# Designs tried in a protein design chat: VHH binders against Band 4.1-like protein 4 (epb41l4a). Part 12

Target 1, 289 residues: Band 4.1-like protein 4 (epb41l4a), of Danio rerio (Zebrafish) (Brachydanio rerio) (o57457r11to299)
Amino acid sequence: FYCEVLLLDESKLILTTQQQGIKKSTRGSVVLDYVFSHVNLAETEYFGVRYCDRSHQTFWLDPSKTLAEHKDLIATGPPYTLYFGVKFYAEDPGKLKEEITRYQFFLQVKQDVLQGRLPCAFNISAQLAALAIQSELGDYDPYKHTAGYVSEYRFVPDQKEDLEDSIEQIHKTLLGQVPAEAENNYLAIAKTLEMYGVDLHPVFGEKQAEYFLGLTPVGVVVYKNKTQVGKYFWPRITKVYFKETQFELRVLGRDCNETSFFFDAASKTACKNLWKCCVEHHTFFRMPE

## First folded at step 19 (VHH; from bb4 with T104S)

Design cc3
Fold by ESMFold2, last read:
Structure cc3 (fold): chain B 289 residues (1-289), chain A 123 residues (1-123)
Amino acid sequence: as target 1 above (289 residues)
Amino acid sequence: ELQLVESGGGLVQAGGSLTVSCAASGFTFSDYAMGWSRQAPGKERELVAMITSERSTYYADTVEGRFTISRDNAKNTLYLQMNSLKPEDTAMYYCAAGDEGTYSIHPEEYDYWGQGTQVTVSG
């Protein structure tokens, strides 16, 4: 057994039979514990490890199953590639108890912004990027940070020079923020963005029109062409059900009437994965933090 | 033939603990959601706890923190560990099963159930 676990700081953790004794009979929890220990996490409940199957669908490694029971992972290797990340985004990351937990959230959200999963307007992009630079470089220093220094870093998908100029000007105003403060300020802004912590799953409605279900810290959101067309809070969800490719969400309205919403997934595997992720989110988020 | 057989009920003092179990046969246990419902005399059946085919759990507010549901897929057995029992927990406890995709707070969403095991909490 040979795998690479890609970490949020862009480093890799190599796990093998020879070095860690990991075999296909090993439980996913053992792999997760090696990763959590390597990054010094105690607040592990927010985090997981993902893999991609041969059809390019992503799944969370299940801590209660053996690696052999992850048949779609096993079919891809050896070698195997795993991705460490935030599974359940805290609604308020500022309330996380340990700085190292907030740091990993910061790295995840920074990646989400860079890869376009967390869209933000020009002014928010500039603020976030300036806070990220403050965390990485410290205070602006004109002897170290010569013209164009921002362009050595990527913070957003479409990083043009006008944005980079704005980032530099904001960086100059952040004097005295230590890395942890800048990272916390980054998270405080990012948590307010609509797509913060949203796990999108493509589904189909009537006439095979494509929608996305977003699993979020507060509930399930339905998107049509990036426009929110429905939002159902976790405490009001009374049933999450699947059969074959059909997914059902049942919601208690303010009038005490329950309504079911039905969607189709592209495959049985995608439907079960959506269901499992949705149930896990409900279990994690149905009680306020 | 699908069968759910509860056992482990009995008389217990308030504050005490009890484990009830449910032996399942006639279906692939690991593919089913499993749960416990209860019915006290004169009251409607209520879902107490459930565990999905993928081991996610739900508990009614009245028992959360006191009761623990678990499943042993190798032995086709469902368990409910009941701690800090109260006289209000006195009821007939029924094992319930729903198909693979079931996750619901409502007992009527579970299609199969056993004959029950009586739990009586005194004091």
Scores: ipSAE 0.792, ipTM 0.916, lowest interface PAE 0.6, mean pLDDT 92
Fold by ESMFold2, fold request of step 20:
Structure cc3 (fold): chain B 289 residues (1-289), chain A 123 residues (1-123)
Amino acid sequence: as target 1 above (289 residues)
Amino acid sequence: ELQLVESGGGLVQAGGSLTVSCAASGFTFSDYAMGWSRQAPGKERELVAMITSERSTYYADTVEGRFTISRDNAKNTLYLQMNSLKPEDTAMYYCAAGDEGTYSIHPEEYDYWGQGTQVTVSG
């Protein structure tokens, strides 16, 4: 067994039979424990390791299953590629107990912004990027930070000169923030964005209408044409069910009546994955934390 | 052919612990969601805990933190470890099974049931 685990700091961890004794009969939890130990995490419940199958569908490694039981992973290699990341986004990252946990959240959310998964308006993009620069470079120093220094870094998908000018101006206002403080301030802003912590799954509704289901820290959100058309909070969800390609979500209304919403996934595999992710989110988030 | 047989019930003092178990046969145990419901005299049946085919769990608010559901797929056995028992936990406890995709707080979403095992908490 030969595996590369890509970490959020752009480094990688190599896991093999020869070095760690990892075999196809090894449980996912053992692999996760090696990764968590490597990055020195104690608050591990927020994190996981994901993989892509040959159809480019992503899955979380299941800690309770053997690597052999991950059939779609095993079919891709050897070698195998795994991706460490945040699985359950804390609703308030500022309440995370350890700085290393907040640092990993910062790295994840920075990646989400850079890759366009967490859209930001111009003014928010400038603030976030300035905080990331403050964390990386420290205080603005006109001796060290010559004209155009921001251009050496990428923070958003479409980083234009006017944005970079705004980043420079905001960086100048952040004097005295140490890296950990800047990273925490980054998270405090990012947690308020609509797509923060949203795990999107494509589905079809009635008459084959295309939707996305977003699994979020607060509940399940339904998107049509990038617009939220429904939101169902975890404490009000009473049933999450799948059969073949059909997915059912049942929700308790304030009037004590329950309503079921039905969607179809593109395949049986996609449907079961949606169901499993949704149930795991419900288990994690249905009680305030 | 599906059969569910509970055992381990009995009389226990308040504050005590008890484990009930459910032996399953006649189906591929790992493909089913499993759960425990209880019914006290004069009360409606309530789902106490459930564990999905993929091992995610749910607990009713009244037992969360005190009860632990688990499954041993190799032995086709479902367990409920009950700690810090209260007189209010006195009930007939029923093992239940639902199909692979089941995750629900409602007992009526589970298709198969055992005969039950009585748990009585005195104190």
Scores: ipSAE 0.811, ipTM 0.928, lowest interface PAE 0.5, mean pLDDT 92
Fold by ESMFold2, fold request of step 20:
Structure cc3 (fold): chain B 289 residues (1-289), chain A 123 residues (1-123)
Amino acid sequence: as target 1 above (289 residues)
Amino acid sequence: ELQLVESGGGLVQAGGSLTVSCAASGFTFSDYAMGWSRQAPGKERELVAMITSERSTYYADTVEGRFTISRDNAKNTLYLQMNSLKPEDTAMYYCAAGDEGTYSIHPEEYDYWGQGTQVTVSG
């Protein structure tokens, strides 16, 4: 057995039978424990590892199953590639107990912004990027940070000169912020963005109209044409069900009546994955911490 | 034929603990969601705990922190560990099964039921 776990700091952790005793009969929890230990996490409940199948669908490694039971992973290797990341986004990452946990959240959210999963307006982009550069480079120093220094780094998709100028000006105002402070300020801004912590799943409704279901820290959000058309809080969700490709979400209304919403996934595999992710989100987020 | 048989009920003192179990046969146990419901005299049946085919769990607010549901797929057996029992927990406890995709707080979403096992919590 040979796998690479890609970490959020862009490093790799190599896990093998020879070095760790990991076999296909090994449970996913053992792999997760090696990863959690490597990054020094105690607050592990927010995190997991992902894999992609040959159809480019992504799945979370199940800690309770053996590696052999992950058929779509096993079909891709050896070697195997796993991706460490935040599985359940804390609604307020500032309340996480350990600094190392907040650091991993910062790395994840920085990646989300860079990859376009967390869209932000020009002014917010400039603020976030300036905080990221303050964390990485420290205080602005005109002898180290000369014309074009921001261009050596990527913080957002389509990073243009006017944004980079704004980033530099804000960086100059952050003098004295230590890395942990800048990272916490980054998270405090990012947590307020609409797409923070949203796990999007494509689905189809009536007449094969395409929607996305967003699994979020507060509930399930329905998107059509990038516009929110429904929001259902976890405590009001009373049923999450799938059969074949059909997904059902049942919600309790203000009138004490329950209404079911039905969607189709592109495949049986996608439907079960949506269902499993949705149930896991409900379990995690239904009860306030 | 699908069969669910509960056992382990009885009389227990308030503050005590009890484990009830449900032996399942006649179906592929690991493909089913499993749950426990209870019905006290004069009350509606309520789902107290369930565990999905993928091992996610749900607990009613009235038992959260006191009850633990688990399944042993190798033995086709469902368990409910009940701790810190109260007189209000006195009820007939029923094992239930729903199909693979079931995750619901409502007993009517479960298709198969056992005969029940009585749990009585005294004083």
Scores: ipSAE 0.807, ipTM 0.927, lowest interface PAE 0.6, mean pLDDT 92
Fold by ESMFold2 at other seeds, last read:
Structure cc3 (fold): chain B 289 residues (1-289), chain A 123 residues (1-123)
Amino acid sequence: as target 1 above (289 residues)
Amino acid sequence: ELQLVESGGGLVQAGGSLTVSCAASGFTFSDYAMGWSRQAPGKERELVAMITSERSTYYADTVEGRFTISRDNAKNTLYLQMNSLKPEDTAMYYCAAGDEGTYSIHPEEYDYWGQGTQVTVSG
């Protein structure tokens, strides 16, 4: 057994049978524990390890199953590639107890912005990027930060000169912010963005109308034509059910009546994955503390 | 034929602990959601805890932090560890099963039931 675990700081952790004793009969929790120990995490409940199948669909490694039981992972290797990341986004990352936990969240959200998963308007993009530069480079220094220095870094998918000029001007205003402070300020802005912590799943309604279900820190959000058309908080969800390709959410309304919403997934595998992710979110987030 | 048989009930003093178990047969245990409900005399049946086919758990507010549900798929057995027991936990405890996709707070969403095991908390 040979795998690479890609970390959020772009480094790799190599796990093998020879060095760690990891075999196909080893449970996912053992792999997760090696990764968590390597990054010195104590607040591990927010994090997981993903893998991609041969169709480039992503799944979370299940800590209770053996590696052999992850059939779609086993079919991809050896070698295997795993991705460490945030599985459950804290609604308020500022309340995370340990600095290392907030740092990992910062790295994850920075990646989400760069890869376009967390869309940001121009002014927000400039603020976030300036905070990221402040964390990485420290205070602006005209002897070190020569003309065009922002261009050596990438913060958003389409980074143009006018944005880079704005980033530099904001960086100059951040004098005195230490890295941890800048990272916390980054998260404080990012947590307010609509797509923060949203795990999107494509589904179909009646007449094959396309929707997305977003699994979020506060509940399930339904999107139609990029517009939110429903929002169901975790404590009000009373049933999450699947059969074949059909997915059901049942919610308790303010009138004390329950209503069920039905969707179809593209395949049985997609439906079960949606169900499993939704149940795991409900388990994690329905208890506010 | 699907069978659910509870055991381990009994008399326990307030503040004490007890484990009840449910032996399952006649179906592929790992494919089912499993749960525990309870019913005291004159009261409605209440779902106490459940564990999905993929091992996610749910607990009623009245037992959260005191009870732990678990399953051993190799032994086809469901467990409920009950700690810090109170007199109001006195009830008949029933094992329940629902199909693979079941995750619900309502007892009526579970298709199969055992005969129950009595738990009595004195105190």
Scores: ipSAE 0.805, ipTM 0.925, lowest interface PAE 0.6, mean pLDDT 92

Design cc3
Fold by ESMFold2, last read:
Structure cc3 (fold): chain B 289 residues (1-289), chain A 123 residues (1-123)
Amino acid sequence: as target 1 above (289 residues)
Amino acid sequence: ELQLVESGGGLVQAGGSLTVSCAASGFTFSDYAMGWSRQAPGKERELVAMITSERSTYYADTVEGRFTISRDNAKNTLYLQMNSLKPEDTAMYYCAAGDEGTYSIHPEEYDYWGQGTQVTVSG
């Protein structure tokens, strides 16, 4: 067995039979423990390891299954490629106990912004990028940071010169923020963005109308035409069910009546993946505190 | 045909522990969601715990932290470890099964049931 685990700092961890004794009969939890130990995490419950199948659909490695039981992973190699990341986004990352946990969240959210998964308006983009550059470079220093220095770094999709000018001006105002402080401030802003921690799944409703279901730290959100049209908090969700391509979400209303919502996924595989992710989110987040 | 047979019930002193088990046959056990419900005299059946076909778990608030559900797919057996038992836990405990996609807090969403095993907690 030979795999590469891509980490959030873009480094990689190589895991093999020869070095770690990992076999197809090894449970996913053993692989996860090697990754968690390597990045020095104690608060491991927020994190997981993903893999892609040949059709580029993404799955979380299941800690309770053997590697052999991950049929879609096994079909892709050897070699195997795994991706470490945040599985469950803390609603308030500032309350995470360990600095290393907040650092990994910072790296994940920075990637989410850069890849366009976490959309930001111009002013928010400039603030976030300035905090990221404060963390990377420290205080603005006119002898080190000549005009245009921001362009050596990428923080958002299609980073234009007007944004880079704004980033520089904000960086100048952040004097005295040490890296950990800047990273915490980054997370404090990012956690307020609508798409923070949202895992989007395309689904179809009546008359094949296209919706997205967002699995979020607080519940399931339904999007139509990029607009939220429904929001169902985890503690009020009483049933998550799938059969074939049909997905059912049942919620308890404030009037104590329950209502079921039905959606179709594009395939049986997509439906089961949506179901599994939704159930795992419910299990993790259903407690209000 | 699908069969669920509970065992391990009995009389236990308050604060004690007990494990009940459910032997399953006649189906591919790993493809089913499994759960435990209980019914005390004069009360409605309550889902106590469930474990999905993909091993996610749910616990009723009244037992969370005290009860642990688990499944052994090689032995086709479902377990409920009950710790710190209270007189209020006294009930008939029923093993339940639902199809692969089942995740629900409601007992009526589970299609198959055993005959039950009595757990009695004396003060």
Scores: ipSAE 0.801, ipTM 0.924, lowest interface PAE 0.6, mean pLDDT 92
Fold by ESMFold2 at other seeds, fold request of step 20:
Structure cc3 (fold): chain B 289 residues (1-289), chain A 123 residues (1-123)
Amino acid sequence: as target 1 above (289 residues)
Amino acid sequence: ELQLVESGGGLVQAGGSLTVSCAASGFTFSDYAMGWSRQAPGKERELVAMITSERSTYYADTVEGRFTISRDNAKNTLYLQMNSLKPEDTAMYYCAAGDEGTYSIHPEEYDYWGQGTQVTVSG
């Protein structure tokens, strides 16, 4: 067994039979524990390790299953590639107990912004990027940060000169913020964005109408095009069910009536994955903290 | 033939602990969602806890933090560990099974039931 675990700081952790005794009969929890120990996490419940199958669909490594039971992972290697990341986004990262946990959240959310998964308006993009540059470079220093220095870094997908100018001006106002403060301020802004912590799954409704289901820290959101057309909080969800490609979400309304919503996934595998992720979100987020 | 056989019920003092179990046969246990419901005299059947085919769990508010559901797929056995028992937990406890996609708070969503095991909590 040979795998590379890609970490959020862009480093790799190599796990092998030779070094760690990991083999296909090893449970996912053992692999996860090696990764969590390596990054020094105690608040591990927010995090997981994911893999991508040959069809480019992403799955979370299940801690209770053996590696052999992850058929779509095993089919991809050896070597195997695993991706460490945030599985359940805390609604308020500021309430995370340990700085190392907030740091990993910061790295994850920074990646989400850079890759376009967390869209930001111009002013928000400039603020986030300035906080990221404050964390990375420290205080603005005119002897080191000459005109155009922001261009050496990428923080958002469409980083034009007017944005970079705004980033520089904001960076100058952040003097004295240590990296941990800048990172926490980054998260405080990012957590308010609509797509923060949203895990999107494509589905079809009636007459093959295309929707996305977003699994979020507060509930399930239904999108048509890019517009929210439904929002169902975790405590009001009473049934999550799948059969073949059909997915059912049943919701308790304010009037104490329950309504079921039905969707189809593109495949049986996609449907089961949506179901598993949805149930896991419900389990994690249903209880208020 | 699908069979669910509960055991481990009995009399226990308030504040005490008890584990009930359910032996399952006649189907591929790991492919099923499993649950525990209870029914006290004069009351409707209430889903107490369930565990999905993928081992996610749900608990009724009245038992959250006190009860733990688990499954041993190698032994085809479902467990309910009950701690800090109260007289209002007195009921017949039934093992339930639903198909692999089942995750629901409602007992009517489960297709198969055992005969039950009595749990009595004395004050």
Scores: ipSAE 0.807, ipTM 0.926, lowest interface PAE 0.6, mean pLDDT 92
Fold by ESMFold2 at other seeds, fold request of step 20:
Structure cc3 (fold): chain B 289 residues (1-289), chain A 123 residues (1-123)
Amino acid sequence: as target 1 above (289 residues)
Amino acid sequence: ELQLVESGGGLVQAGGSLTVSCAASGFTFSDYAMGWSRQAPGKERELVAMITSERSTYYADTVEGRFTISRDNAKNTLYLQMNSLKPEDTAMYYCAAGDEGTYSIHPEEYDYWGQGTQVTVSG
């Protein structure tokens, strides 16, 4: 067995049978524990390890299953590629107890912004990027940070000169923020963005109309044409069910009546994955604090 | 023939602990969602805990933090560990099973039921 676990700092952790004794009969929890130990995490409940199948669909490694039971992972290798990341986005990352946990959240959210998964307007992009630069470079220093220094870094998908000018001006105002403080301020802003912590799953409704279901820290959000058309909070969700390709979400309304919403996934595998992710989110977030 | 047989009920003092179990046969246990419901005399059946085919769990607010559901797929057995028991927990406890995709707070969403085991909390 040979796998590479890509970490959020862009480094790799190599896991093999020879070095760690990892076999297909090994449970996912053992792999997760090696990764968590490597990055020094204690607050591990927010994190997981993903893999991508040959159809380019992503799945979370299940800690309770053997690696052999992950049929879609096993079919991709050897070698295997795994991705460490945040599985459950804390609604308020500032309440995370340990700095290392907040640092990993910062790295994840920074990646989400850069990859376009977390869209943000010009002013917010400038603030976030300046905080990221403050964390990386420290205080603005005119001897080190000559004109155009921001261009050496990428923070957002469409990083143009007017944005980079704004980033520089904001960086100059952050004097004295240590890296941990800048990272916390980054998260405090990012947590308010609409797509923060949203796990999108494509589905189809009536007449094969395309929707996305977003699994979020607060509930399930339904998107059509990039527009939110429904939002159902975890405490109001009373049933999450699948059979073959059909997914059902049942929600308690304010009138104490329950309504079921039905969607179809592209395949049985996609449907079960959506169901499992949704149930796991409900389990994690149903008692929000 | 799908069968669910509960055991482990009995009389226990308030503040005590008890484990009930459910032996399952006649189906592929790991493919089913499993749960525990209870019914006190004159009351509606209440789902107290469930565990999905993929091992995610749900607990009713009335037992959260006190009860723990678990499954042993190798032994085809479902467990409910009940701690800090109260007189209000007195009820007949029923093992339930639903198909692979089941995750629901309502007992009526589960298709198969055992005969129950009585738990009585004195005090």
Scores: ipSAE 0.799, ipTM 0.924, lowest interface PAE 0.6, mean pLDDT 92
Fold by ESMFold2 at other seeds, fold request of step 20:
Structure cc3 (fold): chain B 289 residues (1-289), chain A 123 residues (1-123)
Amino acid sequence: as target 1 above (289 residues)
Amino acid sequence: ELQLVESGGGLVQAGGSLTVSCAASGFTFSDYAMGWSRQAPGKERELVAMITSERSTYYADTVEGRFTISRDNAKNTLYLQMNSLKPEDTAMYYCAAGDEGTYSIHPEEYDYWGQGTQVTVSG
């Protein structure tokens, strides 16, 4: 057994039979515990490890199953690639108890912004990038940060010269912010963005109309053409069901009537994954801590 | 032939603990969602806890923090650990099963039921 766990700081943790005794009979929880120990996490409930199948669908490693029971993972290797990340996004990362937990959230959200999963307008992009530079490089120093220094780093998609000028000007105003403070300020801004913490799943509605279901900290959101067309809070969801490719969400309305919404996933595997992720979100977020 | 047989009920003093069990046969246990419902005299059945085929759990508000549902797929057995029991918990407790994709608060969404085991909380 040989796997690489890609961490949020872009480093790798190598897990093998020879060094850790990991076998296909080993439970996912053991793998997760090695990763959590490596990054020094105590608040582990927000985090997990993902893998991609050969069809590029992503799945969370199940702590209660053996590695052999993850058949779509086993089919991809050896070698195996796993991705550490935030599974359940806290609504307010500033309330996380430990600085190391907030640091990992910062790394995850920074990646979300860079990869375009968390869209930001120009002014927000400049603020976030400046805070990331403050955390990474420290205070602006004209002898170290020569003209064009922002161009050596990528913080957002479509990082053009006018944005980079704005980033530099904001960085100059952040003197004295220590890395942890800059990271907390980053998260305080990012948590207000519409797509913060949204796990998107493509689905089809009536007449094969294309939608996305977003699993969010507050509920399930339905998107059509990047526009929210429905929002169902976790406490009002009374049934989450799948059969084959059909997914059903049943919601208690304010009128005390329940309504079922039906969607189709592209495959049986995608449908079960959507269902499992949705149930896990419901369990985690239905009764807030 | 799918069968669900409950056991472990009895008389318990208020504040006490009790474990009820459900032995399952005639199907691939790990492929099913499993749950516990209860029915007190003169009352409707209510779902008190369920555990999905993928081991996610749900608890009714009235038992949250006091009851724990678990499954042992090797023994084809469902458990309900009941702690801090109250007289209001007195009921017939029924084991339930639903297909693989079931996650619901409604008892009517479960297709198979056992005969029940009586739990009586005195005091």
Scores: ipSAE 0.812, ipTM 0.928, lowest interface PAE 0.5, mean pLDDT 92

